# Designs tried in a protein design chat: VHH binders against p49116. Part 22

Target 1, 238 residues: p49116
Amino acid sequence: EGPLLSDTHVTFKLTMPSPMPEYLNVHYICESASRLLFLSMHWARSIPAFQALGQDCNTSLVRACWNELFTLGLAQCAQVMSLSTILAAIVNHLQNSIQEDKLSGDRIKQVMEHIWKLQEFCNSMAKLDIDGYEYAYLKAIVLFSPDHPGLTSTSQIEKFQEKAQMELQDYVQKTYSEDTYRLARILVRLPALRLMSSNITEELFFTGLIGNVSIDSIIPYILKMETAEYNGQITGAS

## First folded at step 13 (VHH)

Design y45
Fold by ESMFold2, look of step 15:
Structure y45 (fold): chain B 238 residues (1-238), chain A 119 residues (1-119)
Amino acid sequence: as target 1 above (238 residues)
Amino acid sequence: EVQLLESGGGEVQPGGSLRLSCAASGFTVSSNHISWYRQAPGKQREWVSTIYTGGRTNYAESVKGRFTISRDNAKNTLYLQMSSLRAEDTAVYYCATLSEYLRQFGDYWGQGTLVTVKP
């Protein structure tokens, strides 16, 4: 009952580790990415509709879509994170690895293509000037996707996704009433999220932290963390 | 590169007190949210307390009023002052940032510091 999201779900404030190091290092990149991941998971688990689906369904949903939520978060927070600077540093590292024959050329090509797709996605979202309400509903559409394998409550999930779509449509039509095509332009960006590899996202942003353990295996633990711990970590320290 | 070294654990009677320390290197404790976690024998790891950049603190309900988190920025060290200890507080205690929390699921486990509260 009621709207799918409230104003508390629109706020998405990422606090970066401070100070920024003179040279970008794995620790700074991984801490920044960890904060975004936890902010994204907290956002998802704070939605009453999500809570109503139960822990097993919650875990299955987030395992299926965590990379898409993370990528939307990267786009939303790209300026705060200085994402273009981070990606440039990663590209330089990869180019040095080719020169020293440390990595397979095919793998490096895959990672470079992923970086380019990520950069273009973030640029397209910035060009459209996607606002916080629009991001929140896009994340909800991605979160409540009923077509992933292993889901048990697919009819309810689909209902929530349709509700997110309707509320986004209503918001855009009322807020951007003179821009008839805005909703369509926004929605056509979503298919690019399905092209993002969770494996490569882990390599780019979590390389030194989890070794051979995937993010999706850790998600149950992240989702069960106490709300007080999440809220403290996500809010600014000041 | 980043290292967190816990110390100060030991054996204590119910109602007793201990102070745990976490020496950090490779990052600045004042510039990061940093936490204590614990893992009791046979149980899952649980959050205990966090100190945030700027000095605000937060605690799990089970330890409020008994534990105090603090830091010494000059020594780059985090502390957990534990009082009124109970048998339920018996655990290995770890310190971590969020990124180091994720690391605990990978190939690395910090040694932690064992706190034992005798029955």
Scores: ipSAE 0.411, ipTM 0.724, lowest interface PAE 2.5, mean pLDDT 85
Fold by OpenDDE, look of step 15:
Structure y45 (fold): chain B 238 residues (1-238), chain A 119 residues (1-119)
Amino acid sequence: as target 1 above (238 residues)
Amino acid sequence: EVQLLESGGGEVQPGGSLRLSCAASGFTVSSNHISWYRQAPGKQREWVSTIYTGGRTNYAESVKGRFTISRDNAKNTLYLQMSSLRAEDTAVYYCATLSEYLRQFGDYWGQGTLVTVKP
């Protein structure tokens, strides 16, 4: 049937708002996050296997894993995003909320822990020096996860995940033949994604955008967006 | 608070021209990729044009050669010059960044500006 991913799926270029402001305001953060979200979703949409699952199934998959995909995107785009700076800005904004007693101590702890987890995850990925192919396959593995509740076509999803895993294995073996355990080191990072709260991610990166609406509820609309519309917003390549 | 306010819509005959404005507040237009969208009755919203931070522009095929997107940095305002208007251009026109697009699903709703092209 051919490979799950092609070279076209390896490209994952995030374009940031320019210029970067001296003070990262909520708009900048949200705009950056939005672009990453759209890029991630439309990346998924560009995979033939994803399309083959049908609209209902593929939407359910994205709903289930968008936070993981987004987080992998953060890791992959950490440099271009100046993620550390963004996170620091987020923390600073949160400090204001703390001072105003808008958040409980427990919630503050949760949010701060989440930020720490995000940073650590991204750092760990950077240490591993994950390349574009590896990210693509990791995202595919995360995307085609059959273990989410409520999914249809789980057998097919599993097959696609296996295919992603096999292709990753082949790639790593071919590209990093000297590093026998690289595949394992890469894969063992995936569980960390499941420890991250989508709700907190929304709060950190999408505050003020969606109000009482969840990213989960918006995903169908993102997936239905025309490619030209998406490209017209962020790529600037054409 | 980020706000976008569209204006300039109206009725025009086929072949006519209109200029739409999008006044931005709470962010700098020149620092963002900002786009025009339109939604015709009973149809989905479609992308019309984008002006990128660097000043590059892009257009939907349906409006290419007829519409011109521009911005005035001093006024922090986006424009859409529409010429050779057609009946199929009839729609409510919106301006938005990508994040503003998302905001429309939440508590932010732009009013847009109505363009009606009819004899």
Scores: ipSAE 0.448, ipTM 0.736, lowest interface PAE 1.2, mean pLDDT 89
Fold by ESMFold2, fold request of step 18:
Structure y45 (fold): chain B 238 residues (1-238), chain A 119 residues (1-119)
Amino acid sequence: as target 1 above (238 residues)
Amino acid sequence: EVQLLESGGGEVQPGGSLRLSCAASGFTVSSNHISWYRQAPGKQREWVSTIYTGGRTNYAESVKGRFTISRDNAKNTLYLQMSSLRAEDTAVYYCATLSEYLRQFGDYWGQGTLVTVKP
């Protein structure tokens, strides 16, 4: 019983490769994105309710929603990552590829539309000034989605999602008591996450790392990493 | 784009020492967290040690006190000084950034450098 999330689940500190290169390159983008991916997956692992569902259910949940968690992470860390600068560099690269006839115009259109949707999502979250508690609950709502195909324990997953929604509501009411519609404005942003393509996210942020293997296939291995290994690689703690 | 070339492996007697090198190109070793990994025959690849952007280091419990990770920023090279080597340290050793760690799932891992500790 008890609350779904605690203050330890609010901390979401992304550290960037430093120093930032004078000219952005694929290595910097991929390393930064990898750090966000690992941080997001280990954040999910840290939730007692998630741990209680068992390894197979955990893997299925994260496979289904990793791109949505990653996109929320991009929005939350957009300033630290200099995301607008990264996306501008990617757009410039795509436009140069058109001029050099290196890529299909239809594929580039799909990628550009995805970038526009991502920018709009991140801008809308920034305009609402979503805080760390709100992001933590939004991630939990996305994580505990019972509607994904192939899930077991869907009743329990649904109960956890409802608990995340209730705790978000309680938090917003206490912290933003004079903003009657803040919860509704926050929640109306979530459907945009369903429009984000995991294939295109891989192309934008993980190109050249995984070839034809999807992040979906890697999730079980990231989730199984020993806590000491994670601390040694990601947090620097030991 | 990123290339990491491991070297310095070889055969050693139990209790011996080796220094492994990892020459980096396409990125700067001082600007990244960089790790050593190893893969023994028939086993999963395992983490050995990390040096962080700020210079802090960390080690797997199995190598703590015997291995030392370091870097030479002028040469853009990472090192692993191994001492008091044991049979269980026999493995192919790899260096990787976090993003290059993900490459193992797409079979884009480099050749590594073989360390064999004789029976």
Scores: ipSAE 0.082, ipTM 0.522, lowest interface PAE 5.2, mean pLDDT 82

## First folded at step 14 (VHH)

Design ga4
Fold by ESMFold2, fold request of step 18:
Structure ga4 (fold): chain B 238 residues (1-238), chain A 121 residues (1-121)
Amino acid sequence: as target 1 above (238 residues)
Amino acid sequence: EVQLVESGGGVVQPGGSLRLSCAASGFTFSRYDMSWVRQAPGKGPEWVSSITGSGGVTLYADSVKGRFTISRDNSKNTLYLQMNSLRPEDTALYYCVKGGYLPWRKTFDLSSQGTLVTVSS
């Protein structure tokens, strides 16, 4: 019938906190990451197919996939948010935490491997020159993943994922008709997202959230919050 | 004109309970997320809790989770905060705020009177 995504779902404009501080700190990084998280969640909740799943299913689905969706957002917005500078600031903060004996050697190794995997993923997406339409469909494929444990409505979720896959295929074949293998090259990048740790992402990007709230607690709130204030903050932020 | 009138504060011993109320008027209450914010003497404002417009979803600061319960009655245009197991560090002026949780919000509209909660032996 109608498309899973419309042109309004391709728009994905991240607004950074202003002004940029001379020294990036944990608060600036957390505010920047929070803006991306909220942008990603409001993007998801605007999709009619997502709305059709109901509140309990929506919460379960996003709790299962938020890190993959966030990671796609980081790749898409890497230039706008100066992600390499943010990651460098995180590494410097991590080194200070080592000096103060706050992290174990095993944890440090895990975190540095995660940062390397994230950089590798973002670089691979940039090399493929993934456009905004392709990102929108990739985010939909990740969002409507039926194979996460504990989900209900798995059959309907699978139907929506297949529709996202079909729409991506149609878009790539129409827009990149000379590049026969573009779809395959794009799709083979998705398994890397499942290797990203949500616990480490939360530590890297969401330490210092106001109230010290967990991402698991924020997700159901973002999905049901009144949007008028959020939309006003987007326009007022610049 | 938006009006928020807090009540229910008082002096209690550690471990005690209080129930705060906030009477709202001048706007369509059910169409707005609502929050509680507190300000301890000599400190800046601290977000405590938020609730969605429908009342279906709540969010709490780590410092009060499990002890405080936010709720609302949209038929009475009233926001509530049930505070149990109160501690001396909960001593603050408590404000009802129109608007929900946004992690980048640095300022709160604290122009209402607030209600004072004092927890001391």
Scores: ipSAE 0.726, ipTM 0.896, lowest interface PAE 1.2, mean pLDDT 89
Fold by OpenDDE, look of step 15:
Structure ga4 (fold): chain B 238 residues (1-238), chain A 121 residues (1-121)
Amino acid sequence: as target 1 above (238 residues)
Amino acid sequence: EVQLVESGGGVVQPGGSLRLSCAASGFTFSRYDMSWVRQAPGKGPEWVSSITGSGGVTLYADSVKGRFTISRDNSKNTLYLQMNSLRPEDTALYYCVKGGYLPWRKTFDLSSQGTLVTVSS
């Protein structure tokens, strides 16, 4: 078989809402996050191996790993998104909830720690200067994780993950031949993704979704929606 | 020219049912996700439901989940909304919209006439 990823899968360009408001409100944050989520899901569905798993399996797969994919996307698009500013805004909005005594002390701590973890992860990725190819392969490795509960075709998923790992290895060896341990340094970042709660991520970034729908519920829709619809809405061409 | 014509609205008692229809023309219907949006008196538009072009995947607002069913017949260029267990708060003008669900969407093209649904005892 051919490679798992092609050059077309390396492109990952997030278009932010325009104009950027002076005050980053919940709507802006939610839209920005949603655009990233859509981009990530559409990236996944563009992979032939992903399609080969079938609708039920690939949907389950995305449901299991969307938070990790999203987080990798945050890291990759941190500059374009002004992620630090977004996170600061989220913290500020959270303070309102604190003042209203809507959150317990323990919950506040959990949320703040989550934000810290996100920031640290993104900073660590920036420090490593991860390129587009490496991000693509890392996302593939995360996507094709066989260790999520309830998955079908785990053997096939594992094979795809291995293929992603091998391709990443080959790429790193070829592109960064003088950095003997780069692959290892990159891969050891992945466990940090598993420390992050999808629920907290959803609460932080996706508050204000119209209809109050869950990420879990919109994932199958995103995966099957017409591409032209998304593209048209993002570019404003529709 | 894109044309959307809603029908099926009316007056119904709480707990009743209605089935809305939307006749679409002027575009390749099957290639577009479609949505229902409603606007209650004195309120802004509210997204109700969306369905993918092929009809394979549907999505619902929490407020209508379990009660409403969106469907489509691409051979007839028609969108449907089956509304069961209607509540007074479902009273609104219902619009058929070309386009699918966007999590951040606050505005909708409501240029069509809509169909009025009134739930009242």
Scores: ipSAE 0.882, ipTM 0.943, lowest interface PAE 0.5, mean pLDDT 93
Fold by ESMFold2, look of step 15:
Structure ga4 (fold): chain B 238 residues (1-238), chain A 121 residues (1-121)
Amino acid sequence: as target 1 above (238 residues)
Amino acid sequence: EVQLVESGGGVVQPGGSLRLSCAASGFTFSRYDMSWVRQAPGKGPEWVSSITGSGGVTLYADSVKGRFTISRDNSKNTLYLQMNSLRPEDTALYYCVKGGYLPWRKTFDLSSQGTLVTVSS
């Protein structure tokens, strides 16, 4: 019982590696992206409704939607991350890879199309001036999606998604009472998230993970890890 | 005072096996994720494996996946690393580390002595 999210779930503060280097590199991009991934996963695991689904369901759910959560996080934190600068650096690297014949033309086309779709999504969210409450509910709607293959407890997941939608509706109508169509404009942006490829996201942002681990392998770990060290390190200089 | 004492290292031929142990004291062992980190001669520290505080979830560097198994016994405050199919490239000082996997971690607390693993024919 009670609201799906509380004010503690609205806080979503990304701590960037400091200082940002004058020339961006793969290591800075991977560290920045990893911080956002961990922040997104810890956000999800903190939600009482998520906790209520049980460990196996939690892992399956996050494996299915992590890229959508990550993409919402990129949009929400685009200014803090200097995302446009990061994407420009990636494009320059891809141009160098073409000149050095390191990557196939088909792959480069796929990656460039993905970058364009990502930038378009982030621009559309920025134009709507989505606030922190709206982002929190959008992430909840994406997290509690019952239509991913292989999920158990889909009836309960659907109920949580409906609750997230209801709470978003109530928030928007109270906070943006003069903007009759704001909810509709926000919700029509969500299908674009399913167009984002998790494979390409890993290539763009997660090259150079320590130990060369895959995102699918670290998700169960993040969901079960002890938080004391994580919390201590995100408050310190790195 | 936190103390971590590694043991079980030695000299072994390629393809062989070793089981490392780490005796932990000075903290509530079960409340912390734990890691193994190794340092080969002339190289920087390399994260090898991590395990959650409960022991329920493990994570491995790609270089050791399928060959090494991390485990823990919280009743004995002991961390283990079973190392199979050892290769010369696994030659290193192996350290037990309080703390789990964080992909932005660049430094490790390697104040313990470590245990030397030498794989040579």
Scores: ipSAE 0.767, ipTM 0.907, lowest interface PAE 0.9, mean pLDDT 89
Fold by ESMFold2, fold request of step 18:
Structure ga4 (fold): chain B 238 residues (1-238), chain A 121 residues (1-121)
Amino acid sequence: as target 1 above (238 residues)
Amino acid sequence: EVQLVESGGGVVQPGGSLRLSCAASGFTFSRYDMSWVRQAPGKGPEWVSSITGSGGVTLYADSVKGRFTISRDNSKNTLYLQMNSLRPEDTALYYCVKGGYLPWRKTFDLSSQGTLVTVSS
């Protein structure tokens, strides 16, 4: 019955492909996003409460929330990833696609609106100067959502979410004692994650994934893969 | 010494089937995810499929999904690839690879002999 997260869950070090190319390309964007996705999924699978829920429950949770976790990761790692530069390159590509009549006008509107919402979310998190502890608890709140269909142990999932909320509250009140409304300002940002489309995120960041594998099919693999090769990639990077 | 020996290749008509095998030795087979990678004449390596160490989860390239089935028998240290509805573009040397799917992995250890699959009419 200890704390939901430990200090190992607060450190969230994204290792980027190095060096960043002078001109961003689909492969660099996809590799960068894939590293963030794998980091986020391995973060989740390392949590003892998550491990306790069992395989089918774990897969269902992550399939339902991976886009929200990924979006929180984008906000947290926006500087390391040079996210504003990546999004600018994507917007320029979309404008070229309009000139060449390659996409429907309705799809382009959807994609541009999604990019704008993502930029607004990341900017709002940066303005609040959300720290690593706060991000870890926010990700846990998003991960332990009890409303997913087909879940077992939904009462336990709800208790884990409540525990994440309490630990965030305690941390904020202790660390930012002079800012009475910080917790409320942070929590009000979470509904914006529900505006993010998994399909559009996959199109923006995961085009060019080796084998053209869908994120929905790769999630159960990441959760069950042997970690030796993955950990070797992380260790060898820094 | 890690050793991977592929077999089961051959010449087959379009729409036909083959089953590839890979005998593994020199490492604890069940502790590693495994993959099939193919290399067509004059082309670079192409990831085909991966399977977790336990065999519980499989992953396929879109080009083979629904036609190929990866499996493993950890008691026999053997990896398999059942290939159905074969097409001429499936013609390649097929390699068994120690290691799973990593979307940023651009190189594969193809030091084994491989097994040749030729799909022609």
Scores: ipSAE 0.701, ipTM 0.888, lowest interface PAE 1.3, mean pLDDT 88
Fold by OpenDDE, fold request of step 18:
Structure ga4 (fold): chain B 238 residues (1-238), chain A 121 residues (1-121)
Amino acid sequence: as target 1 above (238 residues)
Amino acid sequence: EVQLVESGGGVVQPGGSLRLSCAASGFTFSRYDMSWVRQAPGKGPEWVSSITGSGGVTLYADSVKGRFTISRDNSKNTLYLQMNSLRPEDTALYYCVKGGYLPWRKTFDLSSQGTLVTVSS
């Protein structure tokens, strides 16, 4: 049995809408986020081990971990996304909602804390200077998490996760041999992903999706859609 | 040349049902996701539903979820939209569109004639 990931899985290039407007409206944010979501899902579906789990299992798996994958994607693509600017814009939009008295104090706190957690996580990852290989393996570790409720084939999922971990370990040992504790420093960041609410993430980034479609509903579609149109759209900057 | 011909529209009372069809030609039908888009009088186009090339996965706008069903017969190069529990706000010209759901899509190709659905008491 070959490696879980290949060099083709390391490439993770997000194409942003161009040009970036002076004012980041909800549509721009949603489009940017959607591009990242689609990229993340297509990345997942390109992994042979993921395909081997079967449609029902891999759909359930992505439904369980999409927020974590998305967040890792935010961290990885933070620079090209101008994530800080996007988050600032989200906060500004949130302020408008606050002024309209649409949110409770507790909810405002929750949302603001979530935004803070996102920013801090991404900053922490930037400080660690995580490279493309490490991100790929981290995403795989997150993707193949057997501890989500309701999953089938948990033994197989665990096996894939272990394989991802081993490959990451080997990579770090080889590439960063002088940094004995790099692997540990990287892995200890993963728990932060579990502290983030998928619901809040969806609300912040995906409000205004065409048709008001939920992420839960769109995931199986992304996983099974024809890729030619998707590839054509992203490469064409449409 | 890609051709899409919609049919099945008509006048129906609220709560009624209609089944739309779209005959596709000029491309390999099964290799493309398909969508329904509608345009109400005085409004812009609204995405209604999409279905993957194989027909295995469907997606619906919140406004039609639970009432509309998109399906396809690849052997007949035909797309369908079963519309149940129709409402006045469903009144629109309905278009069959080559292509699936993309949240960043700016425009839909509505070059076909469409089929008119009127829901009125």
Scores: ipSAE 0.916, ipTM 0.962, lowest interface PAE 0.5, mean pLDDT 94

